# Ledger of designs, part 4: VHH binders against Phosphatase IMPL1, chloroplastic (IMPL1)

Target 1, 311 residues: Phosphatase IMPL1, chloroplastic (IMPL1), of Arabidopsis thaliana (Mouse-ear cress) (q94f00)
Amino acid sequence: VLSEVSDQTRYPRIGAKTTGTISPAHLLEVVELAAKTGAEVVMEAVNKPRNITYKGLSDLVTDTDKASEAAILEVVKKNFSDHLILGEEGGIIGDSSSDYLWCIDPLDGTTNFAHGYPSFAVSVGVLYRGNPAAASVVEFVGGPMCWNTRTFSATAGGGALCNGQKIHVSKTDAVERALLITGFGYEHDDAWSTNMELFKEFTDVSRGVRRLGAAAVDMCHVALGIAESYWEYRLKPWDMAAGVLIVEEAGGAVTRMDGGKFSVFDRSVLVSNGVLHPKLLERIAPATENLKSKGIDFSLWFKPEDYHTEL

## First folded at step 4 (VHH)

Design b04 (from w03 with E103R; framework vhh_7w1s_2)
Fold by ESMFold2-Fast, scan of step 4:
Structure b04 (fold): chain B 311 residues (1-311), chain A 117 residues (1-117)
Amino acid sequence: as target 1 above (311 residues)
Amino acid sequence: QLQLVESGGGLVQAGGSMRLSCAASGSIFSYAMGWHRQAPGKQRELVAKISGGSTAYDDSVKGRFTISRDNTKNTVYLQMNSLKVEDTAVYYCAAYTYRSGYRYDYWGQGTQVTVSS
């Protein structure tokens, strides 16, 4: 948890300083309901037969994504009919003049879900003028024969919760004692190759690097204090909007992988426990600058054209 | 699920032009879009791809074909110029979702393009 009295991080905060006419508590109530409603759809699908026909597994994932998104959209629209929504499956829906942008990932970690591997989530974040205001992530744990969920939530300035209990990032102050997490996009370009080299380097100097396959889960694990950092290139707003707020409100730091001020429309994220952030950037920032020198585009993406931001 | 419907195929003379359209049942804003083709007895191959502002083309069509998208109409186009007999194939529209470790492709039914000498 970060307060004004205990502000010990030197990195710019990303959470919204105000939520306008809608209270943080009301936004939180709706993001939690939306994430829970989507998670109920996903939970109904976790034990469905994994059909090995040419389309069977792909259809299960697609149907589950679509049904989860529809359930989440119904909750958001019922409570805030004029808000703008950006979802992985549905694209952009609603009024582009809205200050509120809902970033929805109805099933983060689709490969894990497809295989019944227990690392996937429903992730719902809401931005106010481009900055995260409230968030909830419902993580799926256990796996076949023992599925369960763990619920994360946060509001800007309000702290972070897991199953209703306050959570905080770890106090680990040495990379050699850290458990780190990363992920890889499915396109194998220079950013992918660079991150493979970072994976190798950090594996050699830390307790280990995990590749779990669900960005929202990975960020929530940093917020919970069971891992020290997560970084990845090429994440979209729906991958990040909820998790970054949960990390920051748990006392962590959030930047781009070049160390610059983060927005959910950036193409890279580095989250950490704060204490290790400068040490991680010593290796990650030069690698990211090298990618820029090679012409890799890190300009903002998936920002709706008419959405006004105070980034 | 995103449904894709191709149109604009048919018969055209060598050296001519043709524009294929792919209409999606919903928003394409968050998707990468592509055109593939399959000629009789050959493997299906990527012809053109558009993701955000970036485009990519197979060397055999570079300079002759142009992919574009209209997000307001949820439609992707393939403008084909200087057509050759060897461009004859069934052309498929595809949409790609970016999911960690697993790609889910949405495919159209395909549209026949026949280039006569």
Scores: ipSAE 0.000, ipTM 0.358, lowest interface PAE 11.0, mean pLDDT 87

Design b05 (from w03 with Y102W E103T; framework vhh_7w1s_2)
Fold by ESMFold2-Fast, scan of step 4:
Structure b05 (fold): chain B 311 residues (1-311), chain A 117 residues (1-117)
Amino acid sequence: as target 1 above (311 residues)
Amino acid sequence: QLQLVESGGGLVQAGGSMRLSCAASGSIFSYAMGWHRQAPGKQRELVAKISGGSTAYDDSVKGRFTISRDNTKNTVYLQMNSLKVEDTAVYYCAAYTYRSGWTYDYWGQGTQVTVSS
């Protein structure tokens, strides 16, 4: 044949259609300030002495996490006192019926932070009526003796930025030329075993699969175009809320690992550069359906309605 | 920081039923919740776990015990039916969150369940 024809499936967008009464520019300003303020707390801690005992490292992680969360919460509450906040450690903060829910990970990649390995982040997303509206992720780079940060941000319909410059996903159109990323949960269950098999299979057919250890960083690397895809089972809303919007606004695709429409409240994600998405799903979707047939549920982690009822 | 307080334990006859409650000092919405038990001379074991819409049970209690949660009351429950003498143990409520290899587990102080023959 004289020409190549490629079928490409376009997946439903996950970003909010509107940001309601608060402008996208104002949400972006506050989400960037929140993430930056948390990151300043984390940066103060990167050069603190590491205790040689595991208990001492755990205390440093917990203290840094809590201090970062407190700093982020102060920014959000000061700017939007009626908004709801879902933090990793704090649960839901606020007792209003607000359409805005902030999903905060004040220190993503805590094992990496504990060791001084340069793959961790502060991740702040805000949802409008359950859909990502604005996001910022501050990634820590360099490592010991040369710590620095880069800032990712996006608004729904506004595109994605890295340090103020527009970014776009890669144009890589073959798995054999792709650099892929995945992560693993702590329990060595059937989901873990299935993802180890996917890791092995994709390692054999791609340029490699990375396991960096911070979901928000991994998604931002897809958005930046330095990796083609990230997938993981057993995630929580704060792991995904910011990164998925940044990927989508950089031109990427976001679905569940069975190819279904993604919600931040689902417990698995597949993000990609878009053009590879159908090829990745050819292998990932059957594996995910097999897990579901064994009773392993990656559906909604919770429903927003469940915590708003006063009855 | 989350504090968990168990209640509902006590003495029950074999074949009877008992319901344990675990009240949290804050929102349990972002946590997986579980019940563990420890019998004298044995190690603590997972009995039941709930995360979102998913539940998991130890084989020894499957079909007899039911875990449930009420996010509006920040409470998790363990309904125990068809109790056996070997179910006698201290029952502990736990809340789990995971963060890149660092597990933040919150544990209650435990409540004694004694099943008589």
Scores: ipSAE 0.000, ipTM 0.296, lowest interface PAE 11.5, mean pLDDT 85

Design b06 (from w03 with Y102T E103Y; framework vhh_7w1s_2)
Fold by ESMFold2-Fast, scan of step 4:
Structure b06 (fold): chain B 311 residues (1-311), chain A 117 residues (1-117)
Amino acid sequence: as target 1 above (311 residues)
Amino acid sequence: QLQLVESGGGLVQAGGSMRLSCAASGSIFSYAMGWHRQAPGKQRELVAKISGGSTAYDDSVKGRFTISRDNTKNTVYLQMNSLKVEDTAVYYCAAYTYRSGTYYDYWGQGTQVTVSS
C-alpha cells in the first residue's frame, strides 16, 4: 500500500518506465545479491582492530572498500557480463553500449566505518537508459558489540521494502515538526557556505538537522519515515542511484535542489516525504539559483560518454 | 592502489612553454586530478585542479596554465605557457577521491621544472 501516490505527481518520477529485456524482478534479485555480498565483506571487517595510527585505519578502510567492490563486481558480471558498471573505486567497467548501468558504492560512510560509528552502507543501483530500475542498500546498525544490518530494496513501480516489509515516507506536513538531514563536501566554496547557511536556517525552524555522513543511509531514513528530508550538493551517481529510487518508491519526492527534474548525474539532490517538498524548495531553490549566478557548475557529471540515456 | 607517474619536466627559458603529463596505473574517471608544486623553502601549493569538467587555478597561473585530462588514456596534463622564473618548482600530480567526510589522495614522485632567465 502506497501512502500518498498522488503527492508524487507534483514532480516528475525518476524511476525507469520499463527495464527492457530484463524483468524488474530479475534486476532486483541480482541487485539484492550484489549488495548482500558486499555487505558480507564489510561485516567481516567491522570488528577488526582500529589501529591508533591513521595509517592502519586508512589501510583497513581501503582494503575493505576494494574487497567489497570486487565482491559486488563478481556478482554483477556473473549475472550480466555485458552490462556497464560505474564504481567509485574502479571507475567505468564493461560495455558502454549497454542500456544497463550499475552504480556501486561498496562502502558509503568510510569515516563512520573507520571509527566504528553505526552509519555506513553498501549501495547498489542499476539504471536502465539513465533511469533507476532497481536498488538495494544494506545499512550497518548497532555499532561495536552489537553489529547488525538492515536491508532496503526497490524496483521502479514496485514499491520499497526494508527487511522484506513495505515502507513509506512520513506524513509530517510542517517543517516545524520535521527531522531533516544534510551533508557537506570537502571543498569550502560557495556551495559549502550556502549549505552551512541552509543548515543554520533549517536547524532554527525544524526539530533538528542531522549530519550523519552516509548519503545512502540518509536517503533510506527518509524512505523509512524516520526523517522527512535529505539534501546535499555535489553528490556523485554512486552516492545517489539506489537511495533516490528507494525514496521515490516509498512515496517520496526527488528533485534537484533548484526543483528541476533529477537525474543521478546531477550535482544536487533534494529528497523528501513529498508533502514538505514545496516548503523546502521555497528556501533551497533560491539559494541554489544564487549559486548558479555565482558561477557554480551544476552540469551533469560522471556520466559515461557513450552511455545512452532517456534523460 | 593508484600509481601516478609524471613526465615532461626539465629546463626552459623564461617566456617559454612546457607540457607536463601524469599517467595513472588505473582509471581516473571518478577522481579529481590536480597539479601541485613545491619550490625550495616553500610549502606545497595547488596550481590547477580538474574534476567532472570543472577546472580551478591558482591566481598566479590563471591565463598561463591549462589543466586537461584524457580519461581513455588515464592521463592528466598541465600546459604551462609564458613561464616565469618564479614557476621553478617540483611539480606533483595528485588524484583525489572523497567519501563521507574522508578524502584519499594519491601522489606522484614529482618532476622538476626549472625556468632560467
Scores: ipSAE 0.000, ipTM 0.383, lowest interface PAE 10.7, mean pLDDT 87

Design b11 (from w03 with Y98W E103S; framework vhh_7w1s_2)
Fold by ESMFold2-Fast, scan of step 4:
Structure b11 (fold): chain B 311 residues (1-311), chain A 117 residues (1-117)
Amino acid sequence: as target 1 above (311 residues)
Amino acid sequence: QLQLVESGGGLVQAGGSMRLSCAASGSIFSYAMGWHRQAPGKQRELVAKISGGSTAYDDSVKGRFTISRDNTKNTVYLQMNSLKVEDTAVYYCAAYTWRSGYSYDYWGQGTQVTVSS
């Protein structure tokens, strides 16, 4: 454990308590290999010419996304042929009765990748009976002329690592000293407008709010201690599965934006350094409850029909 | 690439019902699925959307149209009841996914629905 005594443990932990017949170490080996293999595909594409036409750029993004996903799928299937896989592009693949669900985002931050902006990642998480068991995120840093990667990993109960070194969330205890992160979907509904107001309010009272455009990167930056919190409505399982475990294992807190117990299949996430979590919820939770009163649906989504969960 | 094929369109009398189907070439489980329509001389508009178990409808069709999905058949349906002449349009099936500000959309070729008076 990185820091049991100083951990914020007031909120329910989301990490799997057991991984069944497959050890956490073995799951970690495969999740790291899968993320690394996808990242190698993405790295080959970072310096490809960006076509001046919009169509050519879109093709590069789509081709890279699909090639990365195919590479990740090969690693997972070769090691665990009977596991269930949920990927954004490929949908549900494999045995729906499996206790192990792999949540794959082969290219998180596709707009950033398209522009060569250094904030995108390959994200691979594996759940055991609905709860995160192991995770790896390969973040792309540097940008044009100096591309490099930074690898994050975690197992449930095993702590979090960045490039093989233990990491922990920050100890910042006041919102006015915090650097916060959020994101926005493209649908301009009540959730979007509510989060724009939260963005405005928190920008005024904190050191600033970032909108970087890659959920897995944003969560890893909270785990690394270079930002204090990240929140967003309407994230899908592949956006969250790896990052939430990495935050929790770095000593952070993970809840829904109403403060309730988080599941990877929930439609809102608030991650933080733990000590600021109650302060953030003072504003975020009432805003989220108001959205429910307006008819915004926060029921679980993208959970495979036959997938058994112990949530 | 995900391919979408619509069926079930045609001519129907006002007050009647019609069901559109959209068959996908692969799994639709991880996609939000929608039905759009484009009437002559108008912009394409979203009619109905389903994401997981959650549905949303344009106010003009709320209470009359129902979107549903069958993930085992990789098919999305639009049940249209109490049809009006103003519902006449080409209806398009769409599959959506969103990633950090970049949208991947797959579209069918469209199916014509004509509601006669």
Scores: ipSAE 0.005, ipTM 0.427, lowest interface PAE 10.2, mean pLDDT 88

Design b13 (from w03 with F29W E103S; framework vhh_7w1s_2)
Fold by ESMFold2-Fast, scan of step 4:
Structure b13 (fold): chain B 311 residues (1-311), chain A 117 residues (1-117)
Amino acid sequence: as target 1 above (311 residues)
Amino acid sequence: QLQLVESGGGLVQAGGSMRLSCAASGSIWSYAMGWHRQAPGKQRELVAKISGGSTAYDDSVKGRFTISRDNTKNTVYLQMNSLKVEDTAVYYCAAYTYRSGYSYDYWGQGTQVTVSS
C-alpha cells in the first residue's frame, strides 16, 4: 500500500485540515460537476471555425470563457447558494461571510484554445477558510480531429485521481533526469527576465523545460508523474487553487518560489514531486529573494476583503 | 458583458496636460486594464497598463503619463503630462482577464487626442 499523500517532512501541507459542515465527498461531487459542466461548453467550441482575423479569434475566446464561467457558476449556486465565488469575469459573487470560496478558471490556456493546441483546461477549486478543500481540472487532450478530456480531482487528505484512478508524483531524484515546466506572464519586468534566466539554466541541467501555457494542466502533469516540477511568478488564485491541491494529494510538494509556506493568494508557486523540491529551491529561492530586493511586490493579492482565512 | 467608455479626449496644446477616463459597466478589480493608442498609418501600441498593483509604461511615455484605477467607481484613468505632437492618436481603453492569450478581451470605442504645436 502506497501513501496517497505527499511527503511533507520538510514542507507544511496547504490543504484544509477540515471542511466544516460540508463533507469532502460532497465538495468533491460539486467541484467535479462544475468542472465537467464548464468543459462541456468548451468542448462545443473546440471545432468552431477559427477566423484568421485577430478580432474573430478574440471573440471566440471571450465568448467561450464567458459561457463556461456562466455554466460553472450555475452549478455552484444551485448546490451552495450562500458560498463565495471568485470568478475572473464576474469578480466576487455571493456571501463574503462564507468560509467557502470557489476559485474558478473557466478556460485556462486561452492562446492554446484559440490555436487548437491540445493544452487547455477548466479548473475549479474550493477553499475552506483560505485552504484548498476540493478540486477538479478537466484537461483537453488530442487536438483537432481527436479531441477528448482527462479529469483530475482531489480532496484535502483524500488523495488525487485521474479518470477515477489514483495518481502519484514521479520518484525522479535528480534534476539531470527531470522534465520541468514553467510559464511567463504578460509583464516583461524583472520577474519575467529572472524567470527567463531560470528557464535557460534549468534547460541546460535537466532533460528539458516546457512552456505549455496552461497552469492547471502543468500542475496536473506534475501530479500525474509525467513532469517533475512546475514554477511560475504571479499566477492568480483561480490559476492555482485546484492544481496545487491535486499536486499535494498526489504526493507532491507546494511552496512559494522563495521556499515559504504557500497560499493561493501568493504571487509565486513552486510545485514538484517532493524529492526534487530542495534541489530546485537552491536555484529558485535566491533568484526570488533578489526580486524582492529589487522592489517586486510579493504581497497577497486577489483575496476578497472580508473573506475569513486561517492562513 | 463588460463595456468600456472612454472620455476626456480633445484638443490640447503641446506641453499641456489631459486626463482620460474609462468607465466600465461592471466590476474591474480582477482585470488587467490598459491604455493603447493608434496614430494614423501606425499600428495600435500599448501606452500603459495596470494589473495586480503593478504598472507598466511604454518607454516613450515614462515619466509623463500615469495610469491609475478606482475599483469602487469601476474606472481607469490616464493622466497625460508634457504632451507632444507625437502623442496625437486615438486612445483606447482595454480590459483583459489574466487568461487571455490574445491580450485584451474588451475594448472601448476610442477617444481622439490631438496635440497642436
Scores: ipSAE 0.000, ipTM 0.304, lowest interface PAE 11.7, mean pLDDT 87

Design b14 (from w03 with F29Y E103T; framework vhh_7w1s_2)
Fold by ESMFold2-Fast, scan of step 4:
Structure b14 (fold): chain B 311 residues (1-311), chain A 117 residues (1-117)
Amino acid sequence: as target 1 above (311 residues)
Amino acid sequence: QLQLVESGGGLVQAGGSMRLSCAASGSIYSYAMGWHRQAPGKQRELVAKISGGSTAYDDSVKGRFTISRDNTKNTVYLQMNSLKVEDTAVYYCAAYTYRSGYTYDYWGQGTQVTVSS
């Protein structure tokens, strides 16, 4: 019963309360078109002959990332020529005075893509004054010989969809029955070693922890209810902007790993089914506070200098 | 492909200061940027790195060197203070993508820094 949802356990919502002059439906149409267009570029690349690569596998990945980003940028610019865009490959593009910031990951899970492992995605989110307004993630499934996609989408206040069907987070209420997900950055520092210890501890007390290697996929799996939580240190805005809105709109909770109010410019994220969020923070928040005491920087990053936010 | 060009190297006296610049052919906003150096007979080693707003330094240069970047100019800087003879090396600029388990390394051609006693 909805009346039993305790305000005491509710975390601050991150989704935009308004989208200004552009309707949520219009933002959704464009974010879905952008993600689909990028995914079509990626799908073309997965079907290339394995042994016919002029420069090798790393060049295929780089070329695919750049071509996917270019295709996504073209869709956004054609529909909103005055919007600001932040892409992993191209950086900041467009008008810094815009209230709308598009956060684009043209190929999330590049290592998985390189190996043909079926866990990678195209991720497109749009923020209004710093808060997620609309999102789409196109996940690649199946793998070699049977590639397919599924599409996730959400608008702030509009709920979350997978292939046009409403989705919601799981109702799992015990860590011992939970399937958890985490990820690791390429830097092997105190944050990395701390998260390896969290991985070890949570593996022992849960049904298991997965390291799938694509943040947007991981968050969509929480939203879909097939995993209970995902956390990671040092994700960038393009890693998170779409997935966090999809989780929140599916009924999940989103915070920093210290339990504080999340923005896409923060350096840690914990997403969950909501019910498990306090139980996860009991272990994760002290570990994150300890990292701050060791001098690890958790200040905001990758926020464009002139971009106005209501954070 | 991203091209990196270092400048600002040369001869300097011990105790002096020098600023290296690394100009990129395209946007560096989405990249981690670093300065590496290679002294004669030694392996190339990381000196300083900037990832988003975070910086990291080799213990030998902490407090003396500062890495910074200007994303509007697509340029990375290494401010070197209190230079020592052992800082003599070819300094290389490098760019890395922010990808878990997958790193693209773009390298400049290097710039020689010679610190005289």
Scores: ipSAE 0.011, ipTM 0.448, lowest interface PAE 9.4, mean pLDDT 87

Design b15 (from w03 with S27R; framework vhh_7w1s_2)
Fold by ESMFold2-Fast, scan of step 4:
Structure b15 (fold): chain B 311 residues (1-311), chain A 117 residues (1-117)
Amino acid sequence: as target 1 above (311 residues)
Amino acid sequence: QLQLVESGGGLVQAGGSMRLSCAASGRIFSYAMGWHRQAPGKQRELVAKISGGSTAYDDSVKGRFTISRDNTKNTVYLQMNSLKVEDTAVYYCAAYTYRSGYEYDYWGQGTQVTVSS
């Protein structure tokens, strides 16, 4: 069930209005199984010996990421052999004529995973004609010597769950009382420097801004109501597909950072508790428009060429 | 393991055009791909980058060079027009995932481009 939202937080919903021939419950069953199966692979790897020097970090991540992705792909293909899959390691796999696109992040927060820092996740979302239909995120908590997981899930129109319990965004109505989250890419361009200024500004006017390093975890924390907002430039579909649905179904708002209607293929996301969304956009939207005027490209990306969408 | 191999370099007259190709041993769809160059005695510099549908160019080549990719052929191209003597360098193809915390994970061996006056 959707949470209470103010009459002024009327942002377009992003969740699919229908799931076609496959029921939302069946999609949910498979996204949950897929995310759980990937998480089991990651859990086996959390205590493996690792070299945290620069090159050893990359190798550890690649091995675990590939093994987790292979496990997730096996679950999806066994249940829906004709569906299209978009994954970071494998690219585009399957039937481009399918209305169902699975967006898989087998290990979100790879730097955190490499260091044993407890903020990473397995994220699996499925889109129907471009719109999120079902989602699951398995978050890793605790850290060394006490690893555990927390499972988030949602279907379009079905509400959001954490470990089987309904969750809702916070009701915090002032930025001065908000805990905010952001992230940064590794390209130090105008978008990076603009977001550093937003980070500085929001740190000064809020209770604080966190930089945890895993987009799916960050979005799930907004949905859970333990943070009020998350924003970031240049996220990819697999970073966002599950988390945005979980936020929306928990009663939150999801837009581009210019305030426009969000698609999983957009290059900016702002998620919030809904109530704060207009106040956040007062600062974020002009900065994002300024980046567009400077020639920063915000066109759609990573959308498979032949994939049919109703965006 | 991703291996990158550049081709298409050589000698060209100032004002001419040349197209470089970078063939990858695996799928490149999820990688950011770039072209870097290094002239003798100078630092390696980013020339052009493509990530999803987005492209970025160094000011020195903007309007003259175009980066593109063919994900089906796992190949990245650099179309170089209106070449100048100052464009003489070894050109490197590079790739990275958005996860690694590094800018680039994979590098080609380089291809020499020489622009004569």
Scores: ipSAE 0.005, ipTM 0.395, lowest interface PAE 10.0, mean pLDDT 87

Design b16 (from w03 with A56Y E103T; framework vhh_7w1s_2)
Fold by ESMFold2-Fast, scan of step 4:
Structure b16 (fold): chain B 311 residues (1-311), chain A 117 residues (1-117)
Amino acid sequence: as target 1 above (311 residues)
Amino acid sequence: QLQLVESGGGLVQAGGSMRLSCAASGSIFSYAMGWHRQAPGKQRELVAKISGGSTYYDDSVKGRFTISRDNTKNTVYLQMNSLKVEDTAVYYCAAYTYRSGYTYDYWGQGTQVTVSS
């Protein structure tokens, strides 16, 4: 049983308070194996030609996504045959009565992968009754001629690691000294327009805002302390499940963009180093409340109908 | 890759009703599902979309068309009521996935809907 609020965060913790009958260490072992196995599939594909027609490149991306997901799914099913799995390519698989839900993004940052740009990842998170319990993200770095990986992991209450070393969010306490990150969805509605305005506003008052295109990587960079915050509207559970736990366990804060308690089934996320979180919300929360008043739907999404949650 | 197959199109009289179905080759739970249409000489336009628990309708069809999904059958439907001659178009089923800034659009082959005066 863990405290829901720390002095650093001052926001409800999102990590699972218990993991039931399966230990956090055992969940971590399988999450790391699953992410590594998917990453091996992706690594095999990184040096394939990128100068083929757009049709052939699209097939490479789709084939790599599906092969990575199949490899991850095999690891999960071999270890936990009765768990529920939510993957972008395969949808929902397994027993909806399971307390354990695996959220799998087999290739986060597919545009970057397609272009050989070194910002993409394999992301695997497991929830216990709706709350993140264990996570691993394998980030691809270097780019053409020097591809390598960096592995992030966390368990609820266990801290966060990068390549076996403990990591912590930055101690930056002023927005003017912060490096921030955001991303944009495919729906060009009021939420998209609002986030473009936030991007402009924060660019003017910070050291800069990055738009890298891989949510799991962006969150891991906050956890590593090389960026201070990441926010985005309309991320799906597989985009967030691993990264949010890694940020929280590195000492960061995780909320909805209105400042409310976050779940992976929410339609907005704000992660930060904790100390900047209230300062970021001063600008972000009113913008998000205004979107609600304009009829933008922020109800939970992509939660399996029969999946039991203790959100 | 997700394969989408539309059915239920055809000829209908103005004021009538028609239901289109779109059957997917795999699970649609993780996808936003939509119906687009393309009339002769016009660009393809979004008619209705269902994403998670939310629905969207173009103003031209709001109150007349209803989108729904059956995740158990991997099928999405478009119920079209009070049809107008202006609704005549090829209707396309589409599935959207978003991967951290990269959008995939899967499309069906289309089904013709012709509304006679």
Scores: ipSAE 0.011, ipTM 0.422, lowest interface PAE 9.5, mean pLDDT 87

